# Designs tried in a protein design chat: VHH binders against Gluconolactonase (gnl). Part 7

Target 1, 316 residues: Gluconolactonase (gnl), of Zymomonas mobilis subsp. mobilis (q01578)
Amino acid sequence: NGSTIGKITKFSPRLDAILDVSTPIEVIASDIQWSEGPVWVKNGNFLLFSDPPANIMRKWTPDAGVSIFLKPSGHAEPIPAGQFREPGSNGMKVGPDGKIWVADSGTRAIMKVDPVTRQRSVVVDNYKGKRFNSPNDLFFSKSGAVYFTDPPYGLTNLDESDIKEMNYNGVFRLSPDGRLDLIEAGLSRPNGLALSPDETKLYVSNSDRASPNIWVYSLDSNGLPTSRTLLRNFRKEYFDQGLAGLPDGMNIDKQGNLFASAPGGIYIFAPDGECLGLISGNPGQPLSNCCFGEKGQTLFISASHNVVRVRTKTFG

## First folded at step 16 (VHH)

Design i4 (from j4 with S109T)
Fold by ESMFold2, last read:
Structure i4 (fold): chain B 316 residues (1-316), chain A 125 residues (1-125)
Amino acid sequence: as target 1 above (316 residues)
Amino acid sequence: QVQLQESGGGLVQPGSSLRLSCAASGFTFSNYWMHWVRQAPGKGPEWVSIISRSGSTTNYATSVKGRFSISRDNPSKTLYLQMNSLRPEDSAVYYCARESGYDRYESGTYYFDYRGQGTQVTVSS
């Protein structure tokens, strides 16, 4: 595209090790209904990202720009009237099997997509006989376990959806051997999540304007939470400053710096919890999720109707 | 000063087609995502369709998908809605609207900072 958006704000000199504040926020894709869940596919050197309300998974490369990778990306058409707000895929990660694992809001499942044949298959679609709400995001441990969130954002009327089977919005862990654990049932809007590099911490966003928090869970040796602390509350940013967005997607670099969507853009937190900087879109433009790609020094960011990129000094 | 002016409505029989137009002025039309919204007698507004700046991404409410087609011509600053296989429940005032935001986390609805005065579509019986 050649255009740029927004700005980068430094809150701490420690940001200088992560990126240069003068680095442009470059627009690489436009005409996206709502961009989400970017993932870099190393084998083939391309970006995939979701457009959940459009029910499209999109691909980007420098030479071809944006193309359709899967349509539908989630629920088969026609979409049942009155049941879905976001019938498409959302969060995505490359799994240990080399396939694209998808938090598929419309299919209400964790799905796999073969990146060559583009065939889709179900990984898991229920917990104890009850269908998931509308999975939103996921993150792999090094052992191949996957953590994922199950808020109601795909469903019309959210918590009051007539097809919702669970009376909570869960955070789950699926072990490599297929055991599924509900690890948190008390969040109103669990959304993005990430593991610290040593996997002692799980970060989880709550996208609720009444409780717009990023939580940090301490994990035991089995990858299960033992306690939690509040990293940050964003009520001031949302209500007082009117900044666009709510806590949403996140990712982490090799040093443990957290890149987390919240009102105002992508916030950068050091492992000790200090907020180092903020990557912002244009006024009123939320930045919903991010991933590292290319050789690990490019941060791709979903920015409502756009996808953008920022060069980093750090490696993701 | 932003202006949007819809035209092309009328009284038609079920199964008929109509093409609505929306003439835009007072802003850079190609910089905005545009929508069609309709309002039937005794009902609140109903979102109908969205189109991206270039026209490359379109989407529709489930009630009209497969029958309606949104398009735009940026050089002439005109938005269109082709309505085929019209039904009595499609009877409404149709508005073109300029997007100003999207409430993804709560209502799941678009915000519009401008819309026209609308054009009446009436499908008999």
Scores: ipSAE 0.813, ipTM 0.918, lowest interface PAE 0.9, mean pLDDT 95
Fold by ESMFold2, look of step 16:
Structure i4 (fold): chain B 316 residues (1-316), chain A 125 residues (1-125)
Amino acid sequence: as target 1 above (316 residues)
Amino acid sequence: QVQLQESGGGLVQPGSSLRLSCAASGFTFSNYWMHWVRQAPGKGPEWVSIISRSGSTTNYATSVKGRFSISRDNPSKTLYLQMNSLRPEDSAVYYCARESGYDRYESGTYYFDYRGQGTQVTVSS
């Protein structure tokens, strides 16, 4: 509503093609318990974002500001005592069908929502007869396949939850024909993910302070990982510098620049892995996720109790 | 100097209602998310409720949801907790607390940089 936060730091002159350092980080929403999973809905020109602990999906437009889009956004009320930390929806994307696909932590499923009727339906809720933990984020390929992450953040006691059915926290790929593949089972806290524009790479964040990493997976022609490399470890930023956050949500622009949440804010990486810049909130304010909207040159960022936006020179 | 002063506690019967107040001074009250936390004898602190800066967003621990209502009046710099249908397990010292952070990734708990002296609520068994 007209105020600004934070700052933008340049690490490379290559940032100049992406973002002006002087660009304001404008607050567009306040009074959010915890903002997450923003998605721009082009057909209708509005932003949706999740408030997972509040169990609310919220809508923002420049004319009307913030309103409730779905309540509950995830698990039906009342929430079973002692089972859920985050009963609401989390990551969201517009699917090839024009519906909002949702990593629904509280429902423990990938769900979809008709943006007009607001009707919810299950896309997938299990792998080989075992329920997902609490899906967190998702990303579509051009073919309509969806990659998603399944950490335990929605569940009380995390890995030790009494309702957790899998002994791993998976990264999955769902093909358009319904084939579900477990593509990575070894990450402790898989969270945000994104595909490179040519879909030769899958980026996955790990939100564990013991292994605060962003990984890059090489993909074969079937969209399955063949190897992985470390893009960046953030232990120094988290432990030595005390910067807020852990590797969390991410998105990608048309040139393949990665916009990734980690301790300190949203980091911008070139396709070659060079870190170009950093969008930071106020001291102690994590920036958890982001999406492009408004003709592709606005980066919307979930910032704890706020949602903010930044104008870019690049297109998402 | 930040100060928070709770009041309104007392001894009540089960099923009673009670309204707690918290007077804030020494900071811009409307700039902070505020909480109620309670502590029973021999137990650790238990988070009870949260309210946003404007009062538009509230949430509650499962144990009190539907019975307790948090509110604030920013002009008078006062935080409230309306407690209905009180039970013996609600007996505790109740503190208002100023939020300083949130540990989403591990504990799922809030941090507080200031809290008041507390007010005793005792619900007879």
Scores: ipSAE 0.786, ipTM 0.909, lowest interface PAE 1.0, mean pLDDT 95
Fold by ESMFold2, fold request of step 19:
Structure i4 (fold): chain B 316 residues (1-316), chain A 125 residues (1-125)
Amino acid sequence: as target 1 above (316 residues)
Amino acid sequence: QVQLQESGGGLVQPGSSLRLSCAASGFTFSNYWMHWVRQAPGKGPEWVSIISRSGSTTNYATSVKGRFSISRDNPSKTLYLQMNSLRPEDSAVYYCARESGYDRYESGTYYFDYRGQGTQVTVSS
């Protein structure tokens, strides 16, 4: 039995089908500069997660604990002076090809990593001849399309970066045949994203304290947005309550419940938009992203200097 | 009472080495991530280095990477900065600092709730 953090708060009795509020939030990794982008790799039963400012991709197993999987995880060393805040990898998913697909902030690309050889290759690094800013997170459809976000968090000075080539921070869709669409250009800080299980909805976080929103896009049969609705604004949580974090990473369970980072921790929303509960870290400790693993009943959460896990009743 | 006391600075020639120390007291040293920050005359503070609670994770500003090495000894509650191949532009007051937070989404800077009075490093030209 390891150390634990935080607490779980119930806002609706509907949470009882998802998890027990007395379930510990167990620390499984410490000494991480900034944990992000966890992904469970079923073939081998291990967790990968990113440490973007450290430029390291880390591996965790229950028997061996934490080890280095890739260093550098993103931009090759030496890092150009004054250009990068976060030269490492960030969001990760296992792709339809069995490889680890990476929103690679420092390489400014969507990359693939072979989980056996650990070799890296570029999937896509530009849109219409302009380099991406610093991709942050990604999510696959069942057809093998990948949605990803391109905020400036990897770049020194953010929107004012000397190397930024786009005048927007995009949300993109890469189809299985290689077609790349810019599907949203109007968000100031697009970050985490997830698809509903029936793929009629795309959730996107905006990590801007002026507009700290989670948006829901309705999708057509081609996976393209037709309209959007505000799921939640978090200005009150950020400014009035002083809660740590901004809308960041997210994931979804098989019932369509959304697990979304925002000021205060990981919020749990039902498919109808009702907020069911909140998983919080210690005071001042943001929870930035999450993934399901261990046969789908463990939620792994990146928690600043830690990675933690929570057992669930639901399956992810 | 939390106290941090830096020492080991001095006047040195270019290419020299120095080892800075920071003695910590009044808190459980091994529970905190620690940093070095420096400030040259007429300049704002510059982050230099970070070390995890156990010492297993370290990182450096690009201006010092490959030349400086941060370490800690938790039993003696001491933080260190080994500075090799010193240059005139490394001249500054060096502070050790206790981390209290990180503004990832805006400034990309660390928050510190305590730091020492600093130790002067001067590299002559």
Scores: ipSAE 0.798, ipTM 0.913, lowest interface PAE 1.0, mean pLDDT 95
Fold by ESMFold2, last read:
Order: C-alpha cells, then sequence, then structure tokens
Structure i4 (fold): chain B 316 residues (1-316), chain A 125 residues (1-125)
C-alpha cells in the first residue's frame, strides 16, 4: 500500500554493489497470518507465498494485489485436532518442469502444483517407508535435483509429536531420476537452504535457539556433502541483543552473495563469508524468507504479517 | 492508556448462540491484529481466534472452528466473537487481546501486551 518498514544497515562498502542502503523496504502485502516461502513465477509475472498456519497459498501482482491461489495449500480440511501447528504449504520453488514445487508442511510431502489447473500431486512423502515430518524449504540444482529440509515445525509438539515417524530432522536430496538421499541427519532444526552458483556449497540454516547457525557444506561432483564449516552463529544476536527471528529462509544471487534470515533480519554474506549488510524489519518483526523476482532485481521478503520488497543492484 | 472491555457473556443452554463484543480505546485499533483467548477455572489460557488488521484474515482453534466467527468494525473500534452451537466445554472467561508478537520457533504461541477484564460465558451442563 506504499508504506515502508525497517532499515538497511551497511557493514562493508562491498554492500554498495548489492543495493543502495537508502532504498525503501516497501510493504506490498498485509493481513497475512505468517508469511513464508515466497517464489517468483516468471511465466506470468506474479509472486506466490505461503501462509502456513492459515493453510493458504497467496498470489500477489502489482495490478491486483493479494489474492488466494490455493486454499487449502496443504493439509485437507478439517485439520485433525491436536496434530498440526502449520497445516499449510511453506517453501516453494518453480521446478524445471515449470510447476510449483512445494515443501508442504501439513501434507508432510514435497508436492507439485500445476500453476494453471492448480492441481496438486505428491512428488515424495517418505524415506525408507517413514513419512517426512513437515518439509519446510527446498532448493533446485541446475541438473534438477532438489534439496529440502524436514524439521518438525508443522507438527504439534515438534520432536515430541505423536505422528512423527523419524527420530531425526533430515536434509534430503532428490535426484531427477527419483533417488532420495538423506544427506544430513544431525541438525536439530534444519530450515532454509541454498546452493552456491557453482554448486560447490550448500548452505543450511538451523533454527534452534540453542544452536542458531548457518552451516556451509562442501559438495562433491555428485552433489553430496563431504565436509561442513560454520558460516555464522547467531546466539549473540538472539540472546544478548534480543533480535527477532532465528536462522530461517535464504536465497542466493548470481554473484554468490547469500541472503539469509537470522535474528535481526536478512543478512547479506559475500561468497568469502564476509557479512556485508542487514535488511531489518521494524523492531520485533522477523524476516523469515526471501526470493528474487521480477527481472531479478527485486528481493521479496516474508516479514511476519507482511510481504515486503527491496530493489537491488545485484541480480538473483 | 490501552483499554479493552468485553461484554455479551451470560448463562445459556447447550446449542445456544452468544455474541461477544470488545470495545477498544487508547490506541489505533486498526493497526493491530486482535485475538480472543479464553480461560476456564483452574486452567491456563487457551487461544481461540485471530483477526487481521483489516479483518480479511481470520483463523480459529480447532476446538471452535466452524462454530465461532471473529469479526471487527474498525470505525467503531470494536472486536466481535459470534459463538454458535455452544457446548459446556466452551464455558470460560473470554478476553480480547492485542497481539504484540509470535513465537514461531519454540512455543508456537502469540504474545499479548494487553487483555481486557473478560466476560463470563457459562453453558449449562
Amino acid sequence: as target 1 above (316 residues)
Amino acid sequence: QVQLQESGGGLVQPGSSLRLSCAASGFTFSNYWMHWVRQAPGKGPEWVSIISRSGSTTNYATSVKGRFSISRDNPSKTLYLQMNSLRPEDSAVYYCARESGYDRYESGTYYFDYRGQGTQVTVSS
């Protein structure tokens, strides 16, 4: 509606190649219960985003504003009493097939949505006969493999859910031929993820206040992790500074700069790991995820009850 | 000074309807997401419903979904809860509450910086 929020903080002059710190953080959507998982659909020029607790996938265009794209976006209504915190869809990406691939928290699956018919179908819902917890986010490789995370956020009581079948919260890789690999089982709250442009690195957020980290995995030529290093721990930001959020969604631009949600907002990291800047919401307002859209120079950000946008110099 | 005042409670039979109101003052009502919360004697607070600033987005606890309807009238600074098909389990003091935050990653619960004094709803058994 023309209003703005927050501010942009520069930590390095290298940020100047990424965005102008005076650029507004424009509100483009309001009245969202909890915005998440934005994705730009180039074929048709619109934004989709999830509202997981509301069980709605929403669409935005500049001309029409916000509308409902899917309701329910995840679990069929009525929702079983006492089983789900977030019955809706979450992370989303346009797949190599032109369909919307969805980390569907409430259906407990990776789903596809046909953007024309809006019909939903299951891509994968289990690993070795056990149902996923509540998939949260996903990211495609150039070859069409998809990496996704499976924390318990969709389930009532989280790790203690009576319907949880796995004793871990996994990071998975699904190859184009349907092979599914569990590539990390040791994170408490795997959440957002992204690949570096050369696909030698996989970034994974852990949304646990006890271990609020962004990890960097080195990948072999088969896209499988060989080692792990810590990009950043956010305990100081969360506990000492009281900043809103925990490590959550992320995305990457064509230069390999990482845009990652963490306590305080969206942090911008150069490929060498230097933190260049921070896009913040209003005090107490977490920024949970982001995507590039339009012609690649708009960063759309899910900001609690809002969706906002920031113009960038860089291309996503 | 933020003020929230609930009204419309009473003693009713099972299957009855009631409409609760909450009069707000001392803040810009249309800038806030609002909630209904209820509390039965000897129990902790139970979240009931949420409504967006404009009223366009609403949601409900599973125990009341399909029976309760939240609405607001921003010009009159009033929040409403229409309660249909009331059951003895719905007996509680009902509070309207102003949202101040949400703990998505841990408790999955909303924070409220203000509540009213409440209105008693009693559904006879």
Scores: ipSAE 0.796, ipTM 0.911, lowest interface PAE 1.0, mean pLDDT 95

Design i4 (from j4 with S109T)
Fold by OpenDDE, look of step 16:
Structure i4 (fold): chain B 316 residues (1-316), chain A 125 residues (1-125)
Amino acid sequence: as target 1 above (316 residues)
Amino acid sequence: QVQLQESGGGLVQPGSSLRLSCAASGFTFSNYWMHWVRQAPGKGPEWVSIISRSGSTTNYATSVKGRFSISRDNPSKTLYLQMNSLRPEDSAVYYCARESGYDRYESGTYYFDYRGQGTQVTVSS
């Protein structure tokens, strides 16, 4: 491709340590129905990203470009009629075991994929006997615990889905010993999440136009929330400015700077909560998620029909 | 000015095939994702199919998957919909539409800034 889109807007001089505003936002992949869940796989030196509505997981390398990695990426064919809006995989991370852990919206489970054999296995698919709605994103702690969100986005009619078993949209924590905790059941549309480097904070986005928020949860020594505070409400950007998107996926660098999707693009927040800058894409095309890759100084962003990359000064 | 003009509709029997065409003009056709949508009497619009700019990515509503095939010819600025194994429930006015956006969250719907006048497809014994 080699084309560029969007722009970087500086809100604070502190941004300069993280990202140069003149850095091009380079398109590396196109022809994606909806791009989500980028993840860099160090072993193999490639990027994976999801296309939830198309039910495809794609692979990108600098040399070979884009190829299909898994098809279907989520729900097996044939897909039942009228049940799924997004039958494919969504958010992804490399786990401590070297496998690709997948928030599989269509399968309604957290899945593992072997990056070499591409064999799939179920990690967890229910809480107390009720199937997940459509897992969206996940994030690992240093201990190997995994936090994940379970909004209804994969399901036709969302909360009114005929196959929905839970009367909430949860945020969960799966511990290495297999214990599954429901840590939040009060968010209408939990979406992206990220842990601070010191693991004292959990960031969670809510993709609801009525409450387009990013929350910060304080975590105890067991990794469980004790309280939450509002990082940012995006009603102004969404309603007043008419910017595309809602609070969505997010990631974090080694210094604790949060890169969070919201109306208008990827917002960069310092650990103290100051918004430092904004990476924007094409008008009307939201940036849904992001991850660091390559040598740690490349931010990959799922940008609607495209995937883009931005060179950073900071390390993921 | 942007123009989309559908053709190829008609009255056919169940099990038959039709091929719809959409002639595009007034814009760079290859820069846009294109869609087919249909509307039956007394029903709201139904999304049918999507195709990427290059044509490398296609997708379909569950109701038509395996029977319909979307394609495009960028040099001639033409969008196609091959409809096989037609059913009475496929009867509708079919529109080609140019994508202007997508709401992946609450509505889960595509936005279109332009669509044609439509072509009538009637499947009946």
Scores: ipSAE 0.915, ipTM 0.955, lowest interface PAE 0.5, mean pLDDT 96
Fold by OpenDDE, fold request of step 19:
Structure i4 (fold): chain B 316 residues (1-316), chain A 125 residues (1-125)
Amino acid sequence: as target 1 above (316 residues)
Amino acid sequence: QVQLQESGGGLVQPGSSLRLSCAASGFTFSNYWMHWVRQAPGKGPEWVSIISRSGSTTNYATSVKGRFSISRDNPSKTLYLQMNSLRPEDSAVYYCARESGYDRYESGTYYFDYRGQGTQVTVSS
């Protein structure tokens, strides 16, 4: 494509160490019904991203452009009537085993996909015998544990879904040994999450207009939360300024700078909580998620009908 | 001024086919995602289908998937809906709509800034 959208707004001089405000936001993919969960696959040198409503996972390479990687990406066809509004895969990460781990909203499970054979298998699909709602995003710890969110967004009627088995929308931690812990059950719409590099903090977004928050959880030596603090509330941006989006997906660079989707675009937070800048796209088109890729200095962003990339100074 | 004009509706028997058309004018048609929506008597509007700018991406409501096909011709600025295997429950006024936004969170609905006058589709024995 080569076209550009949006702009970068500086809130702090500290942003200059992270990226240049003049950096173009380049469109690399279009014609996506709704882009989500980008992940860079180092082995193979390609980007994957989800289209949850279309039930498609797409692949992008610099040379070949966009192609279909998995169709369906989530729930198998035919989709049961009245049960799913987003049957596809959502957030994705490369696991320690080299496979693509998928928060599969439609299948209502954490899945893994072999990046070569594209064979898929279930990692976990329930907690204490109750099916997940619609897993949304996931993030690995260094030990191989994976945190993931389970909001109702994949389900028709959300919390009022007739197939919803849990009376909460959880945040979970799956240990390498297979132990599954519910670490948060009090958020209305848990969405994106990320670990700090030192793994003492877990960031979690809540995609609820009534409580559009990004939270910071303190973690103990076992990776379990002990307390939380509010990083930022986005009520002003959402209601007063009328900016598109809600707290959504997020990622983090090697220095601990948080790149978090919220009303208006991707906000960049320093480890100390200062908001340094904002990457925005087209007006009215929210930026849902992001990941670092290529040689670590490219930020890929799912931008509604498009996927874009931004060159950074920092490394993911 | 932006205009959308639907045509092709009518009275048909179950199992039959219809092809709806929507003529667009007053804007750069190829720059917009387009939709079909329908509304039956006594019911709220129902989203039917979506098509991307180039036409490379299409999607459908579960109720019509496998039976309906959306397409577009950008040079002629025309949107189409091929409806096969029609059922009585498909009876409605069908509207062509230009997308203006989407809420993927609570509502999960598309927003439209323009739509046509609609065309009546009646499926009855």
Scores: ipSAE 0.924, ipTM 0.960, lowest interface PAE 0.5, mean pLDDT 96
Fold by ESMFold2, fold request of step 19:
Structure i4 (fold): chain B 316 residues (1-316), chain A 125 residues (1-125)
Amino acid sequence: as target 1 above (316 residues)
Amino acid sequence: QVQLQESGGGLVQPGSSLRLSCAASGFTFSNYWMHWVRQAPGKGPEWVSIISRSGSTTNYATSVKGRFSISRDNPSKTLYLQMNSLRPEDSAVYYCARESGYDRYESGTYYFDYRGQGTQVTVSS
C-alpha cells in the first residue's frame, strides 16, 4: 500500500513502446494469502481478484482499498477433509453478458457471478458426464466462446486425487451455443491462456517444472486447434537461475503483445515471439497472473501476498 | 539473532482448550506472515494455520478449522493459537514458524526459515 517492489528489465528497444522501465511496480493490496485471477470490471470501475486457498474473492478500489466480494468464492463450507488444497475461485473474466465468469477450482466448474447481486450459477461442470478437475483460468473469444483450463491444482494430491474423474488435465472450448469441446488433453499442467487479437493463435501455459512451456496453437476459423509450436521453454530460468514461479497466467494487449507469467515474473512477448522485457517482483516473489484495467493502461498483477500495478503505454 | 519461543502446551482431556503463545525477537515481527505447524509422533510436519502481517487474513487446515483461532499482537511481538474442543488427534509438538516461501505448483507447502523449539500438547485418549 503505497510501496513498490521489484524491477523491470528491458531485453529489446521494442519494449519502449509498451512501458517505461523506470515505471514503479506499485503495491495496491497486501495481506492476501495467494493472489490470482485479477479482472477489471469496467462497469463500476473496480478490480476483482481471487484468493484460492482462502476461498475468498476480493475487491479493490482506489477509494476503499481491499474488501471481501464473495466468501466463500468457491466450494461451500465446510470443506470436505482431505479433498481440496485450493477450495476457492481462480481465473476470472467479464463475459459477454456482463457477468463475472469464473474458473472455480473448488466448485469444479465454470461459474458466473452477477456483479450486482453477487448470485452464483453454474455454466458447465462436466464433460461427457465426468466432473472437471479444478478449472483454473479462462479467456473469451470475440464471438463469446470461452476457452478454459482444467489442471488439478484445487485438488489434494493433484493427479492422484481421490475425487478426480478424468485421467487427463484438459483445455476446453465452450461455444456460445453451449457445445463443449475438449481441444487438448496432453498437457500435464495447463494453466493460463489467451487469444491473439485476430484469434488465429491460442497461447497456453504449462506449469510443470519438467515441461515449463508456453505453447502456441494455430486455430482454424471455428476456433479449434490445428497445430502447435513452442513459444518458450523456461527450464533454464527455473533450474539454473532458481527464479520463482512457473508458467501461469497471461493476458494480451490490443497490439498482440503477450504478458505471461513464468519463472522470474511477467514476460512480455511481441506477436513475432521476440521477448521484449520482464516485470519481476522482489527476490523469491512469484508473479502469477495479470489483467489490464482502468482505461486499459494499467496492468494489474497478482504477486503472491500482494496485488501490484504497472502503468503502460500500450492498451489492453 | 532470530528467536521464536513457544509456550502454553500441556496434558489435557478431550474437549479442553489451550492457548499457545510464541514470543518473537531479533527481527521486525510485523513484516512477516506467521504460521503454526505441528508434528505428532510417527508423522511428518502438518501445517495448521497462517496469519498475515497485519492479522487481517487467517486460514486453517481443515482438520482444525472452526476449533482453532490464530492471532497476533504486533506491538508485543507475540503470535497466539487458541485451541478449543481438543481431540486426541491434536496431540503434537506445536511450532510457530516464519514464512519464507510457498511451493504452490508442486507440494502446496510453505517454506519456513525459522521455527521455535516447540511446545508439547497432549490430549489423552
Scores: ipSAE 0.809, ipTM 0.917, lowest interface PAE 0.9, mean pLDDT 95
Fold by OpenDDE, last read:
Structure i4 (fold): chain B 316 residues (1-316), chain A 125 residues (1-125)
Amino acid sequence: as target 1 above (316 residues)
Amino acid sequence: QVQLQESGGGLVQPGSSLRLSCAASGFTFSNYWMHWVRQAPGKGPEWVSIISRSGSTTNYATSVKGRFSISRDNPSKTLYLQMNSLRPEDSAVYYCARESGYDRYESGTYYFDYRGQGTQVTVSS
């Protein structure tokens, strides 16, 4: 591709330590129905990202460009009529076992995918006997625990879905020993999440226009929330400024700077909560998620119909 | 001026095929994702199909998947919808629409800044 989009807006001089405001936002992939959940696979040196509505997991390399990695990425074909709004996979991470862990919205489960054989297996698909709604994003702790969100976005009619079994949209923590904890049941549309490097904080976005928030949860020594504070509300950006998107996917660098999707693009927050800058794409096309890749100084961003790449000074 | 003009509609029997066309003008056609939407009497608009800028990515509503095929010819600035195995419930006015955005969240609805006048498709015995 080689084309560029958008711009980087500096809100604080502190941004300069993270990335150059003049760095290009390079388009590396296009013709994606909706790009989501990028993840860099170090062992293999390639990027994976989801196309949830197309039910495709796509692969990108500098040499080969975009290809299909997994189809279907989520729900098996044929997809039952009237049940799934988006049948595909969504957020993804590389687990400690080297497998691709997938928030599989369509399958309504956390899945693993072998990056070589592309074989799929179920990690967990229910809590206390009730099926997940449509897992959206996940994030690993150093211990191997995985946090994940379970909003209704994959389901037709969302909360009013005929197949929805839970009366909440949860945030969960799965321990390495298999224990599954519901750690938040009060968010209307939990979406992206990320852990601080010291794992004392969990960031969680809520992609509800009525409460477009990013929350910060304080975690105890067991990795469980004890309290939460509001990082930022995006009502102004959404309603007053009419910017596209809602709080969505997020990632974090080694220094604890949060890269969070929200109306207008990817916002960069310092660990102390100061908003340092904004990476914007094309008007009307949200930046939904991001991840660091390559040698750690490349930020890949799912940008609606495109995937873009931004060189950073900071390391993911 | 941006213009979209649909054609190819008509009265056909169930099981028949029909090919719709949409002639685009007044903009760089190849720079836009295009859609087909339809509206039946007494019903709201229904999204039917989407096609990427290059045409390499296509998708369909569950109701038409496997029966309809969207395509485009960028040099001639024409969008197509091949409709096979038509059913009475496919009867509607079919519109060609230029995408301007998408609500990924609550509504799950595509936004269109331009749409044609539509072409009537009637499937009846």
Scores: ipSAE 0.926, ipTM 0.962, lowest interface PAE 0.5, mean pLDDT 97

